VH-VL binders against q8ixk2r445to577. Designs and how they scored, part 286

Target 1, 133 residues: q8ixk2r445to577
Amino acid sequence: FFGMLQNKGLTDYCFDYNPPDENQIVGHQVILYLCHGMGQNQFFEYTSQKEIRYNTHQPEGCIAVEAGMDTLIMHLCEETAPENQKFILQEDGSLFHEQSKKCVQAARKESSDSFVPLLRDCTNSDHQKWFFK

## First folded at step 14 (VH-VL)

Design v19 (framework fv_recaticimab)
Fold by ESMFold2-Fast, scan of step 14:
Formats: structure tokens, C-alpha cells, sequence
Structure v19 (fold): chain C 133 residues (1-133), chain A 119 residues (1-119), chain B 112 residues (1-112)
């Protein structure tokens, strides 16, 4: 699968990654932004290694969650995916992060009206359901 | 055996377009990026852009962005690079080269296509 | 763009010599998470396509003779040919793949 990774609960929002410098794509937080239908910063690929790849850079970026953190950040993809980069896209649309045993949820950023994907305890909420458009 | 085979030499007039092909064999075409790199006579290597064959996503260097189009046909494992509004300084050898998604360098290159632009 | 600078632009050497080519990047190519430097070295002979010699700064590509070695980290990198052979007279390029690819200007290795 590849395309825009859209939230079922926040139906207008997609995964978005817009690093301030093309020469440094690692280390910034993945955000949610209004889906624009143009790909670019919102174009991702889900792979057989259970990675969510930032498909608009080479070498490819792979979404990761560092130990003890709840935020999704951009790492570089490896030949073999490390555990912190593995997400199971389930039949119900949940993105399950195996290493932490938590699900990716669309959530409001602290003290803001902006939204970000965060790890949360798994629920049946539409805010934890994702699909490629 | 991995091979990238490019189309033959072209001679064009200024203002024309050229479309170079690169046929891949010996590997899964959609698992690797395909880059285009050119080299003017006696000069170094200049990266033009890439296409990711599985999605069709393209990224072009700013110097070529308004004149280059990269496409592919997955049914015949072939990538294309079209450069329009040719100028004399577009005279160069054009190469296709593949890379792995995790960035390990360009491990296989096409033999090159010489494009000569002259009046 | 990340700027790659090679030195020297050309050098003359004899068969059996040890030769060293250097490459400097305008920013670090070291990814701390995996401890890899995203730098490659290529050899190009007249009329032929470039050939990958080294990737990740020091990993030799399959089939490349062991007289070729890469070293360095961060911004400063070196390609060494320990005992030059007649077939090694060529132009050598470094390339970063930390971001969108950029090449050094090349080092032409000529017979003395």
C-alpha cells in the first residue's frame, strides 16, 4: 500500500511530514494535517516489513517511536526494519506498534488546536483507525 | 543477472525533446529507485532526479524541474526520462542507475545514452 | 544541496604506488542511530558508466579488489588504493546519499 494515510475519526486529516530542511529529514515529529490529495509530504508506503515509509525522500524515512516516548518521529529506513519502526496495520484499520503494544491515535497537540499521531492504549475508537487513500 | 539497458544515441536540434529509456532485468523492478544522472563532455556527474517505480513518485533536481519528466512502465520493467526544450548545453551522456531504498549507493548503471544537441 | 569537495582534482602515479583521494561534505553524513556514513565512491573509466566501489564510507562492493578501501566519518572521507594497478587509472567520484544525491567534482588518476 502507498498513498495518503487518512484517519477515520478525523476524516479530513492525514499523516504529514514536512522537515524544515531537505538535507536533514530525521528527528522531527510526524504531524496530522488537512489532506490535500497531492501526495508530497503526505505520501507514505506501508511495507511487508511493517514499516510506514516516507516515500518522498531517498534514502527513505521510516516512522519510529523511541523507547519511553509516545510521539512518532522520522528515522532513516534500514535494510532490516528495527523493532521501533514496526507497525501492524490490522483489518479494522488500527496501527499497532508491536514494541510498545500501543495503537496510533489521532490526538490534539497539548495546548493547541493542531493534531498529531500519538501512541495510546488500544481502543475501538475511530481516532485509532487509519486507511490509505 | 542484473542489467540496465538504455536506448541508443540521439541527435536533436535546439528546442526539441528527447526521451531516453532504461530497461531493467534480473531483479524486481518495483523494489528499487531509478535515478537519472548526466555527464557533459569532460565534466563530472550531475544528478537529475529519481522515480520510485512501485508508486510512480518522482523527485527532480531544481535545475531540471521545469523540463524533465520521469515515468515508468512496470509491465515491461522500463523507466523513461524525457527532457524538453533542449539546449546545446544539454549535450551529455545520460545514465540510469538504481539504488536501494535504504541508501547504499548506485550499484548498477545503464551503459549510457549520448544525446547531442546542435544546430 | 549538500556540497561535496574532492582533492586533488588530478594526480599522477605509478603502478605499485599507494594513492589517497579525499572528499569533504558540507554537513555530516553520519547517522548516529545506525552509525553509518551515507557516502559512496565510484570509479569511471573513459567511455564507460561509473562503477560503485565503496558504500557506507567503508563497505566494499562485491567484486571490488581489496586494494580499494574507504575510511572517514562525518564530513571527511578518504579513498585509498594500496598498490595501484594499470586498470585503476580512471576518474574517481565521491557521492553523498544522506539527502538528494550530490557528487564531488572528481579526481582524475593519471599514469606518471
Amino acid sequence: as target 1 above (133 residues)
Amino acid sequence: QVQLVQSGAEVKKPGASVKVSCKASGYTFTDYYMHWVRQAPGQGLEWMGYIKPNSGYTKYHQNFQDRVTMTRDTSISTAYMELSRLRSDDTAVYYCARSKHYGSGFDYWGQGTTVTVSS
Amino acid sequence: DIVMSQSPSSLSASVGDRVTITCKSSQSLLYSSNNKNYLAWYQQKPGKSPKLLIYWASTRESGVPDRFSGSGSGTDFTLTISSLQPEDFATYYCQQHWSYPTFGQGTKLEIK
Scores: ipSAE 0.642, ipTM 0.879, lowest interface PAE 1.7, mean pLDDT 91

Design v2 (framework fv_recaticimab)
Fold by ESMFold2-Fast, scan of step 14:
Structure v2 (fold): chain C 133 residues (1-133), chain A 119 residues (1-119), chain B 112 residues (1-112)
Amino acid sequence: as target 1 above (133 residues)
Amino acid sequence: QVQLVQSGAEVKKPGASVKVSCKASGYTFTDYYMHWVRQAPGQGLEWMGYIKPNSGYTKYHQNFQDRVTMTRDTSISTAYMELSRLRSDDTAVYYCARVKHYGSGFDYWGQGTTVTVSS
Amino acid sequence: DIVMSQSPSSLSASVGDRVTITCKSSQSLLYSSNNKNYLAWYQQKPGKSPKLLIYWASTRESGVPDRFSGSGSGTDFTLTISSLQPEDFATYYCQQYWSYPTFGQGTKLEIK
């Protein structure tokens, strides 16, 4: 599927990638921002290799989680998706990161009012449920 | 050319309802959120809420949740804002505004609809 | 609630002058992950709708003259008009979009 990846619990928030340097698209954290229905920064593709691709740039970016971390960051996509770039979008809307055995949850960043997707133990929370729009 | 054209001025008594329309043209109506912002005479701008035209989903500021209803009609590219149980302090110019890509400001505004609540 | 405070509330200046308007937020509008400030500036002429001038604190909207510039980061922001023109008579508003939108109270610029 291709579109905005929206959170069921934070109903107005979508996956968003807006790196500080427009010429360097990899290495920064994926954020959550108000869904606006248009725009490159919020358009992602869920692939048959279980990748979440940011393909508005070349080379294409793929969301990844580094070992021991809970943040989603942008990596370069590879010919064969590595395990840290694989997410299972389940029928109930859970986004399961198989390598870590955790689910992606909409969460407040530290002591900030900003929101980010983070890996957390899987629950039945609406903050862990996602859909493409 | 993007345009947002609003309905004309209204004069209402306290306790009445008013419904303001905002007709969009020059872009794909369902691709952009529509927000509503009001301005009391001599005062600043106050955000009221928004609607997602594609789905009809709405979010209202807590100050208006019990009295405001936002809707749209995609067949005529028109958004509506209805405010009920009007008070004298609801006297204001009401604007519809399109939010820019990435939520980064309101790039197009309607001309405004003056609503006067008196008597 | 993010409170936006502008200063001054009014300002008189002559054509050709450099004018600065300041805006302060009750909390930081800088998102460390993307290094962007979630702040916009608007111009409103009497009897007219607001017009977007600046977004992301310093990015000029297309069609806006380059005499308008935005600067600042975190909680303190400035709108600068480098050489004031007669058509710049207006009230200027800052607006945060870190959370649901809130606006400053406005700065009325009177050209004499």
Scores: ipSAE 0.007, ipTM 0.585, lowest interface PAE 11.4, mean pLDDT 86

Design v20 (framework fv_recaticimab)
Fold by ESMFold2-Fast, scan of step 14:
Structure v20 (fold): chain C 133 residues (1-133), chain A 119 residues (1-119), chain B 112 residues (1-112)
Amino acid sequence: as target 1 above (133 residues)
Amino acid sequence: QVQLVQSGAEVKKPGASVKVSCKASGYTFTDYYMHWVRQAPGQGLEWMGYIKPNSGYTKYHQNFQDRVTMTRDTSISTAYMELSRLRSDDTAVYYCARSKHYGSGFDYWGQGTTVTVSS
Amino acid sequence: DIVMSQSPSSLSASVGDRVTITCKSSQSLLYSSNNKNYLAWYQQKPGKSPKLLIYWASTRESGVPDRFSGSGSGTDFTLTISSLQPEDFATYYCQQYWTYPTFGQGTKLEIK
């Protein structure tokens, strides 16, 4: 499936990726922003290889978590998905990051009014429940 | 055997539209991007855009953004490229070509469709 | 757009010669996380579709003769044909796929 990846608990917020330079899609943090339904910066695809792809360039960007970090960063997709790019979208809506064994949670960015997806211990919180719209 | 088979040559007048087809076989159509690349007589290769067949998502080069439409029909594994408001400098051979989602170059190309735009 | 510049625009050679074609990108094509260069080389014979020769700057496509080799990293790339054969006379193009695809202007390899 593909579309906007929306949070159940943080109502109206979606995965959003809007790098300042469209010729450099890697290295920036994925954020959460109000769901607008209007385009590419909020269009993601969940693949059979358990990747979350940002569909703007070729080669495509894939969401990853670097070792020891809790932020979601855009990397380039690879022919074989590395473990840091694999997320299991479970039946209950939780998004489980296989390598870290943690779940993606909608959270406030430190010392700001903005929101970001972060890895946290898995709970039954609606802030850890995601769905494609 | 992977094959990309394109529709036949077209002759159009300025201002008309042309729609070229590319039928894929020998692989899972939705697992690869389909790109369109053109080549004017005696000139080099110019990328026009791509479509992701599984979602229908398209990305066009800015030079073609306002005149090109790329679509596909997954039931017959066929991609289409429509170019509108044709000019004489749109005379070219138009190719479809596939690539992997992860970047690997264009490993298979259609045979090309010659489009001639003349008055 | 990333600009790809090829040199020379044309060259003449004889069967058995070693031929080199160069390609320069306006921006680095090396992704440090996977250590790959997002660069391909194509061969095009008159009246025919381009044929992929090399991808990832140095990986030969299946079925491509081993006399074709690619080298380079970052912004400077070379295609080498070690012992030119009659069927190798063609136009050669480099192409980046780090961003939206762009091609070099082509190098026409002609019989001397």
Scores: ipSAE 0.341, ipTM 0.807, lowest interface PAE 3.6, mean pLDDT 89

Design v21 (framework fv_recaticimab)
Fold by ESMFold2-Fast, scan of step 14:
Structure v21 (fold): chain C 133 residues (1-133), chain A 119 residues (1-119), chain B 112 residues (1-112)
Amino acid sequence: as target 1 above (133 residues)
Amino acid sequence: QVQLVQSGAEVKKPGASVKVSCKASGYTFTDYYMHWVRQAPGQGLEWMGYIKPNSGYTKYHQNFQDRVTMTRDTSISTAYMELSRLRSDDTAVYYCARSKHYGSGFDYWGQGTTVTVSS
Amino acid sequence: DIVMSQSPSSLSASVGDRVTITCKSSQSLLYSSNNKNYLAWYQQKPGKSPKLLIYWASTRESGVPDRFSGSGSGTDFTLTISSLQPEDFATYYCQQYWAYPTFGQGTKLEIK
């Protein structure tokens, strides 16, 4: 799978990564933004190694969640994917982060009208269901 | 055996375009990025850009963005680099080289294509 | 661009000598998450393509003689040839792959 990773509950919002320095894609938070269909910042690839890759850069970025955190951060992809970079895209659309045992949920960023993907306890909420477009 | 085989030497006039090919064999073409690097006579190595063969995505260095086009044909495992509006200072050896998606050294290089731009 | 600076630009040596080439980056190439430095070293002989010698700053590519070693971390890196052989006279380049690739200007290793 590759394309825009869209939320079922926040129907107009897609995964988006727009680092301030394209020569250093590491360390910034993945956000949700209105789906624009232009690829680029919203083009992701889900791999057989269970990675979500930002493949408009080399070395490729891989979404990760650091221990004890709930935010999705861009890391560099590695030859062998570490556990914090593995997400199981389930048949019901849930995106399950193996290391933390939590699911990715579309959520409002505190003190803001902005939205971000965050790790939350797994539920049957449409805000935890994702699909590639 | 992994091989990258490039097209032969070219002599061009200023203002012309040149298209260099790089045929890959001995590995899965779509598993590696293909980069283009040039070297002017007596000078160092200058990265021009890459293509991701599985998707066709390209990224060019800003110095070449307005003149370079990188393409590939997965059916024959071949990458192409076209440079337009040639100037005399484009005279160089042009190399293709492969790398892994996670970023790696360039473990295999083509033999190089000499492009001479002269009136 | 990440700027790579090599020193010296040229070096004269004799067979059997220990040779050291240095490379400095304008920013850290160390990725804290995996503790790897995104740096490679290449050898280029006249009329030939560059050949990968070292990657991840210190890992020798398969088939490269053990007299070649890489060291360093962050912004400062070194390539060492412990006992120079006749076939080692060449130009050596460092290259970062933390971001879009950039190379050092090269170090030409010449016979004394």
Scores: ipSAE 0.676, ipTM 0.890, lowest interface PAE 1.5, mean pLDDT 92

Design v22 (framework fv_recaticimab)
Fold by ESMFold2-Fast, scan of step 14:
Structure v22 (fold): chain C 133 residues (1-133), chain A 119 residues (1-119), chain B 112 residues (1-112)
Amino acid sequence: as target 1 above (133 residues)
Amino acid sequence: QVQLVQSGAEVKKPGASVKVSCKASGYTFTDYYMHWVRQAPGQGLEWMGYIKPNSGYTKYHQNFQDRVTMTRDTSISTAYMELSRLRSDDTAVYYCARSKHYGSGFDYWGQGTTVTVSS
Amino acid sequence: DIVMSQSPSSLSASVGDRVTITCKSSQSLLYSSNNKNYLAWYQQKPGKSPKLLIYWASTRESGVPDRFSGSGSGTDFTLTISSLQPEDFATYYCQQYWGYPTFGQGTKLEIK
């Protein structure tokens, strides 16, 4: 699966990666932004290794969660996906992060009108359900 | 075993277009990037761009963005590179080469396709 | 673009010699998270396609003789041929894959 990764509950929002410095793709937080339908910084690929890959750089970027954190950060992909880069896209649309045993949820950034994907305890909320467009 | 087999030599006039093919075998075509690299007579290696066969995503070097188109046909495991508006300084050997998504260097290369642009 | 600079542009050597080729990048190719340098070395003989010799700066590709070795980290890299053989006369290229691929200008190794 590849395309724009859109939220079922926050229906106009997609995964987006647009670092301030395009020459440094590693270490910045993945955000949610209005889906524009053009791919580019919103184009991701879900792989058989359970990675969410950022398709606009080579080597490819792979979304990861650092130990003890709940934010999704861009890392470089590796030959064997490390555990912090593995997400199970379930039949109901949930994105389950194996290492933490939590689900990716569309959430409002505190004290802000911005949205971000965060790890939360798994629920049946539409804000935790994702699909490729 | 892995093989990349390219189409034969081409002779073109200035202003024409050339389309080179690269047929992959011995591996899963969609698991590797396909790059195009050219080499003018007596010169070094110049990267032109790549295609990710799985999605069709392409990235071209700035020097070629307005003239190059890279495509693929997954049903026959073949990548294509079309260069338009040919000039005499496009005379070169054109290579396809594969790489892994995580970066690994180019472990297999096609045999090269000689393109000669002459009036 | 990341600029790759090789030295020397050419050198003459005899069979049995130790040969050293140097490669410099305009920025670090070391990824701290996995401690790998995104740098490869290639050999190209006249009329042939390039052949991968070394990747990750120091890992030999399968089937490459152990007289070939790579070393270095960050911005400075070296390819060494410890005991030159007749079949080693060729042009050698370094290449970075930290970003979009760029090659050094090449080092032509000629028989003395």
Scores: ipSAE 0.561, ipTM 0.847, lowest interface PAE 1.6, mean pLDDT 91

Design v23 (framework fv_recaticimab)
Fold by ESMFold2-Fast, scan of step 14:
Structure v23 (fold): chain C 133 residues (1-133), chain A 119 residues (1-119), chain B 112 residues (1-112)
Amino acid sequence: as target 1 above (133 residues)
Amino acid sequence: QVQLVQSGAEVKKPGASVKVSCKASGYTFTDYYMHWVRQAPGQGLEWMGYIKPNSGYTKYHQNFQDRVTMTRDTSISTAYMELSRLRSDDTAVYYCARSKHYGSGFDYWGQGTTVTVSS
Amino acid sequence: DIVMSQSPSSLSASVGDRVTITCKSSQSLLYSSNNKNYLAWYQQKPGKSPKLLIYWASTRESGVPDRFSGSGSGTDFTLTISSLQPEDFATYYCQQYWNYPTFGQGTKLEIK
């Protein structure tokens, strides 16, 4: 699968990666932004290794979560995906992060009106359900 | 056995366009990036851009963005590079080369296509 | 663009000699999380396409003779040929793949 990764509960929002420096794509947080349908910074690939790849740069970026953290950040992809880069997209649309045993949820960023994907305990909330468009 | 086979030599006048093909065999075409690299006579290697055959996504070097178009046809495992508004300094050997989506360098190259631009 | 600089531009050597070629990048090619350098070395013979020799700065490509070795980290890299054979006379290029690929200007290895 490849395309825009859209939230079922926060219906107009998609995974978005817009690093401030195009020459250094690693280490910045993945955000949610209004789906614009143009691909670009919202174009991701879900692989057979359970990776979510950012395919617009060489080398490719892979979404990861550091141990003990709840935010999704960009790492470099590896030949064999490490556990912190593995997400299971389940039949119900849940995006399950294997290493932490938590689900990706669309959430408000602190005291702002912006949104980010965060790891949370798994629930049946539509804010934890995702699909490729 | 992995092979990348390119189309034959071209002679063009300034202002024309050229389209070079690269036919892949011996591997799954959609599992690898396809890059285009050129080499002017007596000079080094210059990267032009890549295409991801799976999606059709392209990325071009800034120097070529306004004149280059890279496409592919997955039904025949063939990549194409079209360069428009040709100048005499576009005279070069044009190569296709594949890379794994992980950083591993360009492990297989086409034989090269000589493009000569002269009035 | 990351600028790749090779030295020397050319050198002459005899069969059996040890040869070293250097490559310098304008910024570090080392990714600290996986401890890999995003650098490759190629060999190009007259009238032929380039051939990958080494990737990840020091890993030999399958089928490449063990007399070829790569070393270095960060911004400074070396390709060594421990005992030159007649088939080794060629032009050698380094290439970074940290971001969009760039090549060194090449080092021509000639018979003395």
Scores: ipSAE 0.007, ipTM 0.624, lowest interface PAE 9.5, mean pLDDT 87

Design v24 (framework fv_recaticimab)
Fold by ESMFold2-Fast, scan of step 14:
Structure v24 (fold): chain C 133 residues (1-133), chain A 119 residues (1-119), chain B 112 residues (1-112)
Amino acid sequence: as target 1 above (133 residues)
Amino acid sequence: QVQLVQSGAEVKKPGASVKVSCKASGYTFTDYYMHWVRQAPGQGLEWMGYIKPNSGYTKYHQNFQDRVTMTRDTSISTAYMELSRLRSDDTAVYYCARSKHYGSGFDYWGQGTTVTVSS
Amino acid sequence: DIVMSQSPSSLSASVGDRVTITCKSSQSLLYSSNNKNYLAWYQQKPGKSPKLLIYWASTRESGVPDRFSGSGSGTDFTLTISSLQPEDFATYYCQQYWHYPTFGQGTKLEIK
């Protein structure tokens, strides 16, 4: 799978990664933004190793969740994907982070109209359903 | 130098299909998006869709989604746009245009292909 | 679709004049994460392909004369030609690339 990772409930929003410095592509939070399909900041690859890769720039970035956190951040991809970088895209559209046993949900960032993907307890909410466009 | 060279003018009857080609040279074909934009006589510019040549991923404007197919052949650095079930109001100049990643505008355009649909 | 509205639809000017063309979008084109406006300006002469003049609202494309400048942010944008030359008589289009690309209706710049 390769493309824009779009939310079923927040219908016009896609995974988006746009680091402020192109020479430092890791360490920043993945956001949700209006799906536009232009540029490279909204194109992700879902691999057979259950990684969500941002490969627009070298070195390749992989979405990860640090222990005890609920935010998705960009890390460097590794030869063998660590457990914190593995997401299971289930048949119902849920994006399940197996290490934490939680699902990725489209959520409003505190004190703003911005949206971000966050780990939350799994529900059957459309805000937890994702698909590649 | 960068060039986008399109196929020649076409005259089609209503209901027919047309396939326009756009051959790229002077750059790495798979590093840039390829867009298709049309312009009816005396009218403005209308975006139809794009193809990402490295993957074949396509995105079409909803007005064309049921009739347009965009493809590419990386071995000859050529993009194609096929529009089916032609109507008289599809008469236009069809352009291919390149864009860089990171959202820059369309920096190089083909010369245009005139498609005339008449009975 | 994001609607782009240009004004005026046409204008007449003389060589040496300062010309201003405006473009308004139905929603903000400012991406707060990188502080960039997803707006471009094009020049099109009769029988020819459009030519990119400005991108990111104010960045001039390589080879474009410095008499062309872009300004504005959010929903309101301006293209300025500081001193018209004979070769500048053409139709000008603004274009957003924040969402699926859409163009303004064009501004035809004619000899007075």
Scores: ipSAE 0.007, ipTM 0.581, lowest interface PAE 9.2, mean pLDDT 86

Design v25 (framework fv_recaticimab)
Fold by ESMFold2-Fast, scan of step 14:
Structure v25 (fold): chain C 133 residues (1-133), chain A 119 residues (1-119), chain B 112 residues (1-112)
Amino acid sequence: as target 1 above (133 residues)
Amino acid sequence: QVQLVQSGAEVKKPGASVKVSCKASGYTFTDYYMHWVRQAPGQGLEWMGYIKPNSGYTKYHQNFQDRVTMTRDTSISTAYMELSRLRSDDTAVYYCARSKHYGSGFDYWGQGTTVTVSS
Amino acid sequence: DIVMSQSPSSLSASVGDRVTITCKSSQSLLYSSNNKNYLAWYQQKPGKSPKLLIYWASTRESGVPDRFSGSGSGTDFTLTISSLQPEDFATYYCQQYWSFPTFGQGTKLEIK
């Protein structure tokens, strides 16, 4: 599956990655932004290796969560996906990060009206339900 | 055996377009990026862009962005590179080359297609 | 673009010589998470397509003789041919794949 990765609870918002320098894409946080249907920064691929790949760079970026953190950040994809880059997209739409045993939730960024995906304890909230469009 | 086989030499006039093909065999076409790299006579290698065959996503170098179009046909495992509004300094050998999505260098290259732009 | 600079542009050598070619990048090609350098080396003979020799800065491609070795990290890299053979006279290119591909200008290895 590939396309826009959209939130069921925040119905207008999609995964978005817009690095300031295309020659250095690692280390910045993945955000949520209004779905625009133009691909580019919102075009992701979910792979059979359980990766969420960002295809606008080569080597491809792979979303990861560093130990002890709750934010999703961009790493480079590797030949063998490390555990911190593996997400299980379940039938109910939850996106489960197996290494941490937590789910990806659409959340408001503190002291801002912008949104980001964060790891949270798994619930049945629509803010934790995702689908490709 | 992995092979990338390109179309034959072309001679074009300034202002024309050229379309080069690259037929892949011996591997899963959609698992690798396909890049296009050119080399002018006596000069080095210049990257033009890539296409990801599984999605059709393309990225072009700024120098070619307004004149190049890369496409593919997955049913025949073939990639295409079309360069329009040709100039004499587009005279070069054009190569296709594959790479893995995580980067690894270009392990297989086509034999090259000579494009001559004159008069 | 990441700029790749090779030196020398050309060099003359004899069979049996040890040859070193240098490559510098305008930014680090070292990825700290996997400790790999996103750098490749190619050999090109007249009228032929380039051939991959080394990837990850120091890993030899299958079938490449062990007289070829790559070294370096970050921004400074070298390709060494320990005992030059007649078939090694060619042009050599370094290439970064940390971002969109860029090549060095090439080093032509000529018979003395």
Scores: ipSAE 0.679, ipTM 0.887, lowest interface PAE 1.4, mean pLDDT 92

Design v26 (framework fv_recaticimab)
Fold by ESMFold2-Fast, scan of step 14:
Structure v26 (fold): chain C 133 residues (1-133), chain A 119 residues (1-119), chain B 112 residues (1-112)
Amino acid sequence: as target 1 above (133 residues)
Amino acid sequence: QVQLVQSGAEVKKPGASVKVSCKASGYTFTDYYMHWVRQAPGQGLEWMGYIKPNSGYTKYHQNFQDRVTMTRDTSISTAYMELSRLRSDDTAVYYCARSKHYGSGFDYWGQGTTVTVSS
Amino acid sequence: DIVMSQSPSSLSASVGDRVTITCKSSQSLLYSSNNKNYLAWYQQKPGKSPKLLIYWASTRESGVPDRFSGSGSGTDFTLTISSLQPEDFATYYCQQYWSHPTFGQGTKLEIK
């Protein structure tokens, strides 16, 4: 599966990655932004290694969660996916981060109208349901 | 056996376009990036851009962005690089080379296509 | 662009000599998460395509003789040929693959 990774509860928002430097994609947080259908910053691939790849850079970016954190950050993909880059996309749309035992949820950034994906305890909320468009 | 086989030498006049092909065999074409690198006579290697064959996504170096187009045909495992509005300083050997999605260097290269631009 | 600088631009050596070529990047190529340097070395003989010798700064490509070795980390890298053979006279290039690829200007290794 590949395309825009859209939230079921926050219906107009998609995974988005806007690195400030096209030549350095590592270390910034993944955000949620209005789905625009133009590809690029919102074009992701879900792989058989359970990675969420940012395909518009080479080497490819892979979404990861660092130990003790709840934010999704861009890392470089590796030959063998490390555990912090593995997300299980379930049939119900939940995106389960196996290493932390938590689910990806669309959430409002504190004191802002901006949205970000965060790790939270798994619930049956539509804000934790994702699909490729 | 992995092979990248490129089209033959071209002689062009300034202002013309050239389209070089690179036919891949011995591996799954859509699993690897295809890059284009050129080398002017007696000079070093210059990266031009890449295409991701499974999606068709392209990224070009800024020096070529207004003149280069990279495409592919997955039915025949072939990548193409077209360079337009040719100048004499575009005279070079043009190579295709593959890389893994995570980057490990270019492990296989085409044999090169000599493009000569002269009036 | 990440700028790659090689030295020397050329050198003359004899069969059996130990040769060292250096490469410097304008920014670090070390990825702290996997402790790997995104740097490769290539050999190019006249009229031929470049051949990958070393990747991840120090990992030898399959089939490459063990007299070739790579070392360094961050911004400073070296390619060493421990005992030159006649077939080793060629031009050598370093390349970063941390981002959009860039190459060093090349080092021509000539027979003395």
Scores: ipSAE 0.721, ipTM 0.891, lowest interface PAE 1.0, mean pLDDT 92

